# Miniprotein binders against q9k998, part 6

Target 1, 230 residues: q9k998
Amino acid sequence: MAKEPLIRVLLIEDDPMVQEVNRMFVEKLSGFTIVGTTATGEEGMVKTRELQPDLILLDIFMPKQDGLSFIKQIREQYIDVDIIAVTAANDTKTIKTLLRYGVMDYLVKPFTFERLKAALTQYEEMFRKMQKEAELSQDSLDEMIKQKQAQANMDDLPKGLHAHTLQQVIERLEELDEPKSAEEIGRDVGLARVTVRRYLNYLESVGQVEMDLTYGSIGRPIQTYKLKQG

## First folded at step 15 (miniprotein)

Design i3
Fold by ESMFold2, look of step 17:
Structure i3 (fold): chain B 230 residues (1-230), chain A 117 residues (1-117)
Amino acid sequence: as target 1 above (230 residues)
Amino acid sequence: TPELEDLIDRLEKMIDLLEEKLERAEKNPDDPEEVKRMLWVIYMLASLIRYLLEEAKSGDPEAVQRLKDLVERIRDLIKKIKELAKRKGDPEAIRELQKIEKLLSEIQRMLQKMEQS
C-alpha cells in the first residue's frame, strides 16, 4: 500500500571480493539499501554509530578481526541493531554462541544467492511486522492521552451545567454549516433558549464557540453561535 | 535493464580478477587458503548467474549471451583450479570444486532447455 522505507544495511567483510559479491546479492533484492561497507570490526563500530543501520551483515571469521567480539560489543553497549552473521564454521559451539548473542540468522560460506535471499526475505517480513506494531502502539498511547484530556474538561463544569447536556449541545454545533441562534439550537436538542445559552456562554468562555451578531431586515440583531474552527 | 547490465558488468570484473589471481597462483602455488577463497567466490557468483539467467531468459537475449559467456569463463577457471588442486592434494578444494561442478551442470541443463524452446 504505502511506500515502505528501505532497510538500511551495513556490510562488514574484510575480503574485497566477498564484500562485492554480498553487495551484488543485496542490491538485487528490493526493500534493501547498502548504506556502508567496512573491512574491520573497529570501523564497523564507528559506522554503526554514524549511519544507524537497521541490519548488519557481519563476517565472523575475519583474519584480523574477531566478529564474535564485535557482536559482544554491540550487545554490551546496547546498540539497537540487527545482525545476520556469515561464518566459515559450522561447529555447534560457534552456532550456539551466535544464537546466544541474538543474531537474526547465520549463513555458512560459501552460500548461494537463494540462501541470502531467503534470509533477507524472512528478515524483511519480521522488520515490516514490528514496524507496523510499533506504529499501532504509539497511536494507542496518543489516543489514551487525548481521552484523559477530554475527561478532565467534562469533570470541571460550572454549577448548573451537566456533562450529558453539554455534549448534546456540542454535537449539534458540530452538525451546523452556518451560525444559529440559541433558540434554533435549543429546538434541535430539546432545550429552552435560556438553558442552551448557559451552555453556549460556557463554551465561548473556554474558547470552543464564537458568537456573532447577525443583522436581519428588521429589528434588533440576533446572536448566533458556531464552533470555533482552530 | 540498467540494473541488470550493471550487475553483469560487475560480474565480468570479478571474473577478470579471478583469472588474474589464478595466473599468480599457478606461478606460486603455495597458498591453499587463496584457492579456497577463490572457489567460495566462484560458487557464489555462479549462483547469482544462475538466478540472473532464469530472470533474463524470456526477454533479454543480449543479457543471456553475456551470462553464457561468463559461465564458460567460469568453466575454464574450474578446469585449471581442478588441475592445481589435484597436484597439491587439497581435499577442501576438491569438495568445493564438486559443489561448483554440480551447480554448473544445473546451469548447463537450463541453457539446453532454453536452446530447445
Scores: ipSAE 0.761, ipTM 0.890, lowest interface PAE 0.8, mean pLDDT 81
Fold by OpenDDE base, look of step 17:
Structure i3 (fold): chain B 230 residues (1-230), chain A 117 residues (1-117)
Amino acid sequence: as target 1 above (230 residues)
Amino acid sequence: TPELEDLIDRLEKMIDLLEEKLERAEKNPDDPEEVKRMLWVIYMLASLIRYLLEEAKSGDPEAVQRLKDLVERIRDLIKKIKELAKRKGDPEAIRELQKIEKLLSEIQRMLQKMEQS
């Protein structure tokens, strides 16, 4: 079987240590090759034209050039390249702007190796699918869009929430026959009440959890939580 | 594997650079952003070490030992940064430290399980 060609990655990151860590992360994955690195968006534009990478891993928080301006320039020039954005910002305005520019994914600094691996694995699946299929069915498109949305929803976690911990809280909620307090859930998952409460409040805010008030015989009402049955 | 050895060598080099940066930051306490960037790098490196330890469970005791040594170096680095951050009262650094401490605790639990198997 002809070895599928490696996905050609350009890294744009101003911090040399972060750039090296990103290199280490990408090189650990067998489907990718780093064809270049730059410390600025200006040099990034030059190397994008020269190297014609399939994917750019872009730090959008570079001091000299707004990474948003870089993406805009790439799109204005109709350069056929995919972008995964790396950001220190988790503000909704920045995220919405990135999504409007058609980034494949976005990663909030600091991110884990597993989080980058997930982003790149999903990208590779899409990339390989698009290489093999001259035409995409609506169902195939819907799957690709859903994967993007699911990944975006996992990353839209408020500051101090983590996808792994969210998953642990969800898994515990799925096992609940009756609504439980944040304290009870916290004991079950080995997390502090305050920590679990932040995840539960998030899940409530996105409509995945229902909060109820249980008035016990003694003291303050206890908030109990259960997954919404769709 | 040669690939794993190379990666561990690169991890060691990164930790060396972090230790050097910390020594400089202790002498020049006025760059909170440098400490933050260091904490980001440490977090990312620790996540990779966790992954490599999980992969190495099945066959390279030397690599596992080298990775354990790197975890201890990171723990020492984090202790020093934590002391620095407490003196400065930097709430952002404290948050990042808590993330790293959590990750280190996960690594420790994983290592304990590996020693029992």
Scores: ipSAE 0.791, ipTM 0.915, lowest interface PAE 0.5, mean pLDDT 85

## First folded at step 16 (miniprotein)

Design j1
Fold by ESMFold2, look of step 17:
Structure j1 (fold): chain B 230 residues (1-230), chain A 88 residues (1-88)
Amino acid sequence: as target 1 above (230 residues)
Amino acid sequence: TPELEDLIDRLEKMIDLLEEKLERAEKNPDDPEEVKRMEWVIYMLESLIQYLEEEAKSGDPEAVQRLKDLKERIEDLKKKIKELVKRS
């Protein structure tokens, strides 16, 4: 597999020494490329729109705008990007806030190169799996219209998913009077489309949610989700 | 390898900067938050140096020597920063 695309990373960190260390750590890993670096959350928002990174490595403690505010803005504006948080705070309140906003992982400073390597390796595996699933979904589009349903089951909650957020998604699904897309459900719950899709994929894999294809006057079909009738 | 040499060069520059900053902190009262950040950076750099040293052992003796020299400088920095923290 010599033809794998690099994962595009934006670094947001106000301390120039910490930023350079993070840069060296990421650049040592062959599956990743740094497409930009910023020292502020304000510049980070601009660069996120301009560069459209796959992943942001975000240091929470920035002087002009704290990183929690940055994550909130990303989610409120429905910007599709994954976030790994770097924090000095390890208290329960901060961790719960990060998890509520759907970060992929959180790293408490100081951390070793091996710890970051583990986090990014795990992320890379998930990233590549999601791209393969999207390709299969596109290939089976006509088959779904013409053929039967598929079912899957899992026993354990996947890494990066949390019960509170899962419950939020389930409760919103229970309130729906018609199927909605991941983007629409995310808008209703205040979560990013990427984050909600991870929960919906899990729910589908364990048989609680069914995915349907919905067509309109716009030519591209869209995936919508609802609880199974049972 | 050019890639490893680039990383070692950058590690050297970071260690140069840390040595300069820590020397100033020893002579004058400094921001405790900056001292804490230097301690974090030293810890993180040490972990990368150790990783690169293990990778280089099998085939790049010049890189191993450079990394060993940097590791000694890291140890000196760790001693100095521990003494600074004790004063607070």
Scores: ipSAE 0.723, ipTM 0.892, lowest interface PAE 0.9, mean pLDDT 80
Fold by OpenDDE base, look of step 17:
Structure j1 (fold): chain B 230 residues (1-230), chain A 88 residues (1-88)
Amino acid sequence: as target 1 above (230 residues)
Amino acid sequence: TPELEDLIDRLEKMIDLLEEKLERAEKNPDDPEEVKRMEWVIYMLESLIQYLEEEAKSGDPEAVQRLKDLKERIEDLKKKIKELVKRS
């Protein structure tokens, strides 16, 4: 079977340490290759034209150029490139603007390797699907849109929830064979029970977690949580 | 694997750099943004080390030991940076 071509990634990040970490994360994934790195959006624009990457991993909080302006410029020039945004902002205005510019995903700093892996794996699935299909069915489009919306819904977190912490809670829930209490999950992720319960309640509200009540022989009922098996 | 060894070497270099930067920040506490960036990098590196430890559990014992050593160094960095943030 002809090895599918690697997805060509351009990294745009002004912090050399963050850039190196992002490089390490992307290079750990077998479906991707980094074809260039830049520390500015201006250089990023030059390299995008020169290298014609499939994907840009873009820091939108670069000091010299607003990453939103970069995305706008890319779209105004009809450059056929996908963008995953990296952001320190979780404000609804920025998120809505990113969505309007058709970013594939966005990652809140700091993000885990698993979070980037999930984003890139989903991107790869879409990318490969689009390579194989000359025409997408409505169902295929709906699946792609739902995936984007599911990601976007993870980012419309209620005030005082952070995507990285949500992800830590999800990752811990994914490892659970048995339902656990918010206290147990909190110990495992290094968070207060009350904090974890806020994330668990959110996940329950969006239908990703189920809550069960366990009645011990002596004491108050304990709420236990587990991921819903879809 | 050579790929894993290269990645561990890169992790070691990043941790060395973080240790040096943290020592500088302890002497010059006036850059809260640098401290925040270091916290982010430490968090991100920890996540990769954890992933590699899980992946390597059935692999090379030497690589597993190197990853454990890196994890200990990361935990020490996390303690130091938390103490620095509390003093700021």
Scores: ipSAE 0.750, ipTM 0.910, lowest interface PAE 0.6, mean pLDDT 85

Design j4
Fold by ESMFold2, look of step 16:
Structure j4 (fold): chain B 230 residues (1-230), chain A 88 residues (1-88)
Amino acid sequence: as target 1 above (230 residues)
Amino acid sequence: TPELEDLIDRLEKMIDLLEEKLERAEKNPDDPEEVKRMEWVIYMLESLIQYLEEEAKSGDPEAVQRLKDLKKRIEDLKKKIEELVKRS
């Protein structure tokens, strides 16, 4: 229990007595910590951005400020926070609105400590599952990247290109300290200029080789090739 | 434990406040919304007191006694609220 990170909770409630009760209820639960309390939705928006809570316990029916408007703003601004709604109303219209805005649970006042404990326990189980799933996905992606084949696809070469010859060209490119022409590379590996150019064009098309214009001591600019770094 | 003692202290403070507010409302009843809020708070506090009393039974007899005393004060508050509602 203590080994898991605490779920960070923001309480939004305008009635001081109800706010104190909510505070006592949440503080009794070992998996949660209160990072802030506010009395209005406007202050709640500021604190949500400042504190970045995991969960908001929100009183929907605040006499001066509509908690439904707060939820709407959170969702419209794509703020990634979970909400458990607390309200004085249990009518179907209010429930449908809360569900449309994706609250995690809906509690009607007055509620017992056991009811809040059940809601938060259910939330904690979901929260822990999602954390573990995210970590596994990241590890799985890292393993896939590590096991990824070379940038050049040796099993899916265009017609007329051979893997052995491609390897020869790549090995020569790795040895270069400056860009070389297709003619120069071909002499070094024992291949005709036309043949080497086909492999260089393929390597350029898959992003492993750069072509550039290089000016020699005399004559017109020459197309030269080098392996991309990184 | 210190955490339980702090929670019981806070429960006592809330009950003190409720007793004062309810006594004022009995003399000059003019806000049914305030009475309803007190009724809600009393219900919620009672549920926490009951939970803490059960949890403390095996290891903290002093806390159990304090919680029993608070439970009695809650019962008195509920009777006063019921009387106030009947007068309306």
Scores: ipSAE 0.736, ipTM 0.893, lowest interface PAE 0.8, mean pLDDT 80
Fold by OpenDDE base, look of step 17:
Formats: structure tokens, sequence, C-alpha cells
Structure j4 (fold): chain B 230 residues (1-230), chain A 88 residues (1-88)
């Protein structure tokens, strides 16, 4: 079977340490290759034209250029490139703007390797699907849109929830063979029970977690949580 | 694997750099942004080390030991940076 071509990634990040970490994360994934790195959006624009990457991993909080302006410029020039945004902001205005510019995903700093892996794996799935299909069915489009919306819904977090912490809670829930209490999950993630419960309640409210009540022989009912098997 | 060894070497270099930066920050506490950036990098590196430890559990014992040593260094960095933030 002809090895599918690697997805060509351009990294745009002004912090050399964050850039190196992002490089390490992307290079750990077998489906991707980094074709260039830049520390500015201006250089990023030059390298985008020169290298014609499939994907840009973009820091939108670069000091010299608003990453939103970069995305706008890319779209105004009709450059056929996908963008995953990296952001320190979780404000609804920024998120809505990113969605309007058709970013594939966005990652809140700091993000885990698993979070980037999830984003890139989903991107790869879409990318490969679009390479194989000359025409997308409505169902295929709906699946792609739902994936984007599910990601977007994870970022419309209620006040005082953080995406990175939500992800840690989800990652821990994914590893559970049996439902666990908020206290147990909190110990595993290094968070207070009350904090974890806020994330679990959120995940329950969006239908990603199910809560069960376990009644011990002696004591208060304990709420246990697990991911809903879709 | 050579790929894993290369990645561990890169992790070691990043941790060395973080240790040096943290020592500088302890002497010059006036850059809260640098401390925040270091916290982010430490968080991200910890996540990768954890993933690699899990992946390597059935692999090379030497690589596993190196990853454990890196994890300990990251944990020590986390404690130091937490102490620095509390004093600021």
Amino acid sequence: as target 1 above (230 residues)
Amino acid sequence: TPELEDLIDRLEKMIDLLEEKLERAEKNPDDPEEVKRMEWVIYMLESLIQYLEEEAKSGDPEAVQRLKDLKKRIEDLKKKIEELVKRS
C-alpha cells in the first residue's frame, strides 16, 4: 500500500521553548511532518506561500502581529491551508472570530500532548477523507461539522472552567474501567473534589458524562462518573 | 528506538534550559510573564513524558528509567516554580 503522504505542518510561534515543545508533540505523530517554523506572522506568511503547507499550527497571541489578522490575511488571499489556532484566550469573541475564519480547531495554552494528538488525529481523519472523496455526502459533511461543533462546545466553558483542566478530567475519565467519584478523580488529577465536580457536572450537562449513585452499606450515596459510551 | 532516544535527549535539553531559566527567575523575580511561560512549558513537557512512560512500559528499560528521571526533574521544577509564585 503506498504510504499516504505526510501532512505538511508549518509552526508559527514566537516563544522558542513553546515552539520546540510543539515541534516535539507534532513529530511524535507519524502522520505529520514539520516543513518549517517561524517566530512572526509576517515570516509565517512568506513561508506559507513558499512551502505551501497543508496545516498551520498558529499562535494567535504573537506580540508583533495579531494571529486573527494573520488568519484574515490567509483567507482574504484564498490560500488553501488549514489552521489550528493556539490561544491563551478563552473569550467568546475570539472563539467566534476564529470559527468565522474557519479554523479547524483551537487549543488553549497550556495544552497537553494528548489534546494536540486528539486535534491532529481528527484533522488527519478529515484530511484523508477529503483526499479520497471527490464529493462529500451530506452525512459526511454533518459529521465534520459535528466534530467542529463538539470541539467548539468544549471551549464555551462556563465561567471558572478551563479547557486544559477539562481535558485532564476527560483524559482521566477515558482511562476509567469503572465509574469513579469526584474525590477519586480529583486525587488522580491533583484537583479538589469541588473543582472536579464542577467539570463533571459540566460534562454531564453536555451529555459526555453519566453519573451513577452508588449506595454503600453505611453512609451517604456516592456519585460516580464515567464517560458515556456513544 | 532511536526516535525515542532522540526525543528523550530533547526533553533533557528542555529541562536543563528550564532549570537555568528558573534559577535566573529566582534571582530576578520581576518577570511574572516568564514564570507563567515556564509553568506552561513544564505542564506541556510533563504531559509528553507521561505519555512516553506509558508507551515505553513494555519497551527499553533504559528509556523507561530516563523518562522516570525526567519526570522527577519536572516534579522538582513544578515545586520550585510553585514556591516562586507563592513568594511573589
Scores: ipSAE 0.750, ipTM 0.910, lowest interface PAE 0.6, mean pLDDT 85

Design k1
Fold by OpenDDE base, look of step 17:
Structure k1 (fold): chain B 230 residues (1-230), chain A 117 residues (1-117)
Amino acid sequence: as target 1 above (230 residues)
Amino acid sequence: TPELEDLIDRLEKMIDLLEEKLERAEKNPDDPEEVKRMLWVIYMLASLIRYLLEEAKSGDPEAVQRLKDLVERIRDLIKKIKELLKRKGDPEAIRELQKIEKLLSEIQRMLQKMEQS
């Protein structure tokens, strides 16, 4: 079987140490090859045209160049390249702008190897699917969009929330026949009530969880939580 | 594997560079942003080390030992950075430091489990 061609990656990062770490991370993955690195978006544009990478891993917080302007230029020139953004900002305005420019994913600095691996694995799955299929079904498109949205939602976690813990809370919520309190959920997943409450409040804020108030015969109303049935 | 050895060599080199940067920062404490960048790199490196340790559970004692040594070097870096930050009180750097300390604790728990198996 002909080995599938490696995904060609261009790294754009001004910090040489961060660039090396990103290189180490990408090179650990068997589906990818780094075809170039640049320290500026200007050089990045030159190398994008020259190398025609499949994917750019782009730092959007480079001191001398707005990474958003780089993405805009790429799109205005109709360059067929996918972009994963790396950002130090978690502000909703920047994220919305990135999403509007059609970035594949975004990673908040500092990110773990596992987080980059997840982003690149999902990208590879999509990339390979699009290479094999001349036409995508609506269901296939919906799956790709859902994966992209799910990944974006995990990165937008408020400060002090973690994707793995969020997943544990979601998995527990999926198993619930009846709405449970943050204390009960916390006991079930081995987390403090206050910790679980932060995740539940997040899930509520993004519309994945509904909160109800259970009035017991004695005491303060207890907040109970359940997944919204889509 | 040669690939793993090369990767560990690169990790060692990165930690060497961080140690050198920290020594410079201790002499010129007025760049809190540099310390933050160092903490970012340390966090990322520690995450890769964690992953490599998990993969190595099944076969390369030498690689595991080298990775353990790197974890200790990172712990020493973090101790020094923590002392540096106590003097300046940058809340962002403190938060990044806490993330690294958490990750190091996870690595330590993983190592303890590996020693018991």
Scores: ipSAE 0.787, ipTM 0.913, lowest interface PAE 0.5, mean pLDDT 85
Fold by ESMFold2, fold request of step 18:
Structure k1 (fold): chain B 230 residues (1-230), chain A 117 residues (1-117)
Amino acid sequence: as target 1 above (230 residues)
Amino acid sequence: TPELEDLIDRLEKMIDLLEEKLERAEKNPDDPEEVKRMLWVIYMLASLIRYLLEEAKSGDPEAVQRLKDLVERIRDLIKKIKELLKRKGDPEAIRELQKIEKLLSEIQRMLQKMEQS
């Protein structure tokens, strides 16, 4: 298996010759794959939503929809994508605007292969760090799920609960076609209402049982229980 | 390698297109933005050629020769564009041309070092 996923790049550039050069530059670098190319910001917005790229290489000076308005729309719509801007303008105002919108880097046309390589190498280092941090967060969630499953293990019961009795309550819950009160369940398994509620509260605490308030004809709610299906 | 061969093929096609565009510009020289964009593309291509020459110098003499041939075609393009610009004197195009000439000089020195080895 590949050790790291490829960074998915969308290229937005109106000049077809410059676009082909950008394609050659990006394809020369390992770690990246071009998932699409467009010639306009309008098409770029559509492709961003369709392809969900990790990174956009965006030419700011496009005739049909300027790239600054494209970046603005991406940010205003909260689309989670990184942008490296390509610009023909090197004035301070344009650069400050690009930085305000959080581009990862900016390149002034024409640029060398080495300049794009430097920008993409720096981006890749950051991208890989973020991927490792996300994987660690997933491992933390997996450890909590394992702990939750261990709590549902009969060997790890709270004081005052017995595995045989818990199994009886679970088996009765599996047989139900509709939610039942603790008293109803208790009659079925031969336990006092207060005893079966201790088991039901435990099962709810570990995510196996749902409790709901069900109104009878008298108007006082009755707590009813059923197994979670999800 | 197959990847390098593909890039050289694509570079050749781009240079073919630039030669066609220049032929039209010599016949009908009324679009100064076209010349500036051609110079941008030439600069970017030359920088990739410089990089590929550095990669290929140790073990791919066929690729080095193909890249050398492309450098000569770029030199010819620049010579013709220089003649085209003598009439207008567009300062932005002149600056782009100067950047390309400097880059071609760097490539020439690199090629000369490769021949001494």
Scores: ipSAE 0.794, ipTM 0.907, lowest interface PAE 0.7, mean pLDDT 81
Fold by ESMFold2, fold request of step 18:
Structure k1 (fold): chain B 230 residues (1-230), chain A 117 residues (1-117)
Amino acid sequence: as target 1 above (230 residues)
Amino acid sequence: TPELEDLIDRLEKMIDLLEEKLERAEKNPDDPEEVKRMLWVIYMLASLIRYLLEEAKSGDPEAVQRLKDLVERIRDLIKKIKELLKRKGDPEAIRELQKIEKLLSEIQRMLQKMEQS
């Protein structure tokens, strides 16, 4: 597998010692990076918009800045960020409020390194799975469209055109990094200029090929062809 | 490794800060929340030290020695905090201290196994 990008974490914690411990815990885990730290919910809102983190590790019980109010604002402003809450107590009302606002997990202070590792590992697995499913869906659709276009063109050819020859022309066009003339393409695939132009004209008529005029050193325009960019 | 050495340096700095904080608390013990927060930090740091000892035990004896030294400093901190709690019976702080003592006992058994090998 290709190396996955780091999950970007914002820490919101008012106690400098707890903040440094959380930083050490997160930085010990591969797959995560700290992109910022703040001591208040107000600054946390600003940094969330500025840094656009993937995940916020939020201390709920900050003396001056209510962490529950921060979560409420994030959700009410429709900011798309995941939150793992850290709380000082296992009060049922607070936990139900956290779950209502859709936190990914909640940790009760004090917690071990192993407990945070478990929460972040579970989060990372979910994060990577959702990312991979999105990539596979796009690649699958692209392959289906490409196969359908090639098959349809070969099945419905005008009289006098052959599917094997058309495929050769298409394959040469796919390998080009710049537009080329019918003569150049024909030389490469072993076809006469007139013959390859018939195939290129067909491909243009069905929307797969784009023709353009380029001016040579003698001042005569040359018709060049390339695959249409979809 | 440089990564592990940096983390141990940061652990040392945190323990330095805790020692300073405890000296202040010994002069003015009327803040039970301050003692409880120190115990929280100590518990979290000890758990990281336990994890790092497991990683280092088979291949990095210098890191093991540095981590062992940090455990001894944590024991000294806990001994002093235990004396503070004798003056004022805060049951929540006593529960947190008991959690740390269990964790330190686990670390001690771990260190003894490493010494016998």
Scores: ipSAE 0.775, ipTM 0.897, lowest interface PAE 0.7, mean pLDDT 81
Fold by ESMFold2, last read:
Structure k1 (fold): chain B 230 residues (1-230), chain A 117 residues (1-117)
Amino acid sequence: as target 1 above (230 residues)
Amino acid sequence: TPELEDLIDRLEKMIDLLEEKLERAEKNPDDPEEVKRMLWVIYMLASLIRYLLEEAKSGDPEAVQRLKDLVERIRDLIKKIKELLKRKGDPEAIRELQKIEKLLSEIQRMLQKMEQS
């Protein structure tokens, strides 16, 4: 059977020790090869054009140039490369921004080898599938992206949230014909309104759920929620 | 396995560097961010060591012994960092240290299972 080509990876990381650990992690995986490493975003832009990598592992928190600026430059210059972000921040605002810029995944430092292996394994599966299809259907692509977002949310939950409960809420949201309040969703899944609100606030903060104000026949507007269609 | 031997050599070099950095930090403990970054690297290295031990357990006793030696060096690093943190009780660094201690406990349990025949 035909041997699959290696996925070519560029590392952008300013800390030499972290850079070496990331190199060791990636080189342990059989489907990937490191084609270059750089310590700055400026060098990263040059090497991206020169080496034409398939994937960039990008440290967001580099001195004097954040990685968000690098991602913006990549997108503005129409460079076709996938990005997995590495960040020191675990705040939802940073994560939401990274996902909006179209990164394939994000890792919070410090991470285990198993966490990187999982991210790269998932990326490889998607990479191979997308390369085999000469023309992607929009629905198939949307399902692959939705599946990755759901998995990432299950792996990186804030304290006090449970993965199985989150999935239950997501599944109910997928069934909705119209936006519903936290109270209505809670009745449908058998959870208290305040419990459901915690999960909905999380989902909104990571960009999977939209909140809107809906006016009833009387009284104050009611917060309603639906899955983000984008 | 030449690839495994190369990784173990590189792990040893990284631990050498961490030991040097810690000795410097013990003399001049004014940079709490440097200690936190050291703990990050230690956590990541320990996770790779755990993975390599699982991979080597069935057929490479020399590699297992080298990895065991590295785990003990990491345990010594953590003990020294814990003493350093008692003087500057940074809660974030303490949380990182606790994650490493949990991981080292998992590795110790794994090693005990391998010693049983």
Scores: ipSAE 0.769, ipTM 0.892, lowest interface PAE 0.7, mean pLDDT 80
Fold by OpenDDE base, last read:
Structure k1 (fold): chain B 230 residues (1-230), chain A 117 residues (1-117)
Amino acid sequence: as target 1 above (230 residues)
Amino acid sequence: TPELEDLIDRLEKMIDLLEEKLERAEKNPDDPEEVKRMLWVIYMLASLIRYLLEEAKSGDPEAVQRLKDLVERIRDLIKKIKELLKRKGDPEAIRELQKIEKLLSEIQRMLQKMEQS
């Protein structure tokens, strides 16, 4: 069997230690080769044009350049390259913006080797499928989209949290004008208070949600939750 | 394998750099963001070590021993960072530290199972 060509990866990361770790992670996978590394988005643009990578692993939170501006520039120039975003921010606004720019996946720092492996394995499956199939059926597209939703969800969540449920909780939190209790959020999403509280505690632990104490007329402070304003 | 040995050598170099950075941070404790970045790197490295230990179960005792030694070096780093964080109380750094401690506990359980098998 002809050995399939390796996926050509460009790393854009300003921290040299994080860059080396990312290199070690990608190089551990047999389907990929790193064709270059840059410490800035400006150099990243030069190398993208020069090297024509298949995939960019992009740090969005580089001190000198907004990674969102980099993605925008890539898209404005009609450069045919896929992007996996790496972010220190897990705020929903940034994630929504990334999704709008058509990133393949996003990884929250710090991520595990297994999480990157999952992202890259899924990307490889898609990449190889698109190379082999001139046309994708709706069912094949639906499967690819569903798989994207499922894998992004499993490896980083504490046992007994489900990503679909996490997404529902996040979506509800985004719609809140005022901080709400776990009971109120649970009612709104059709989940038990205890279940929603597990998700809220997780989101708090990852810095996406702020918990506040609201003192109602009845002397027990109620824990209320809102999205952390980035 | 030569590839595994090379990867372990790279891990060792990264841990050396972290130890040097930590020594500098202990002398100049004023950059909480640097400590956070170090914790991120440590977390990522520990995750790779975990994976490599899982793969190495089948026949490279030397690689397993080298990886065990790296885990102990990471434990020592985490202990020192924990002492630094007790003084500053950065909640975010504490959360990252707890993630690493959890991962190290998982590695320890894996190693114990490997020794019993």
Scores: ipSAE 0.783, ipTM 0.911, lowest interface PAE 0.5, mean pLDDT 85

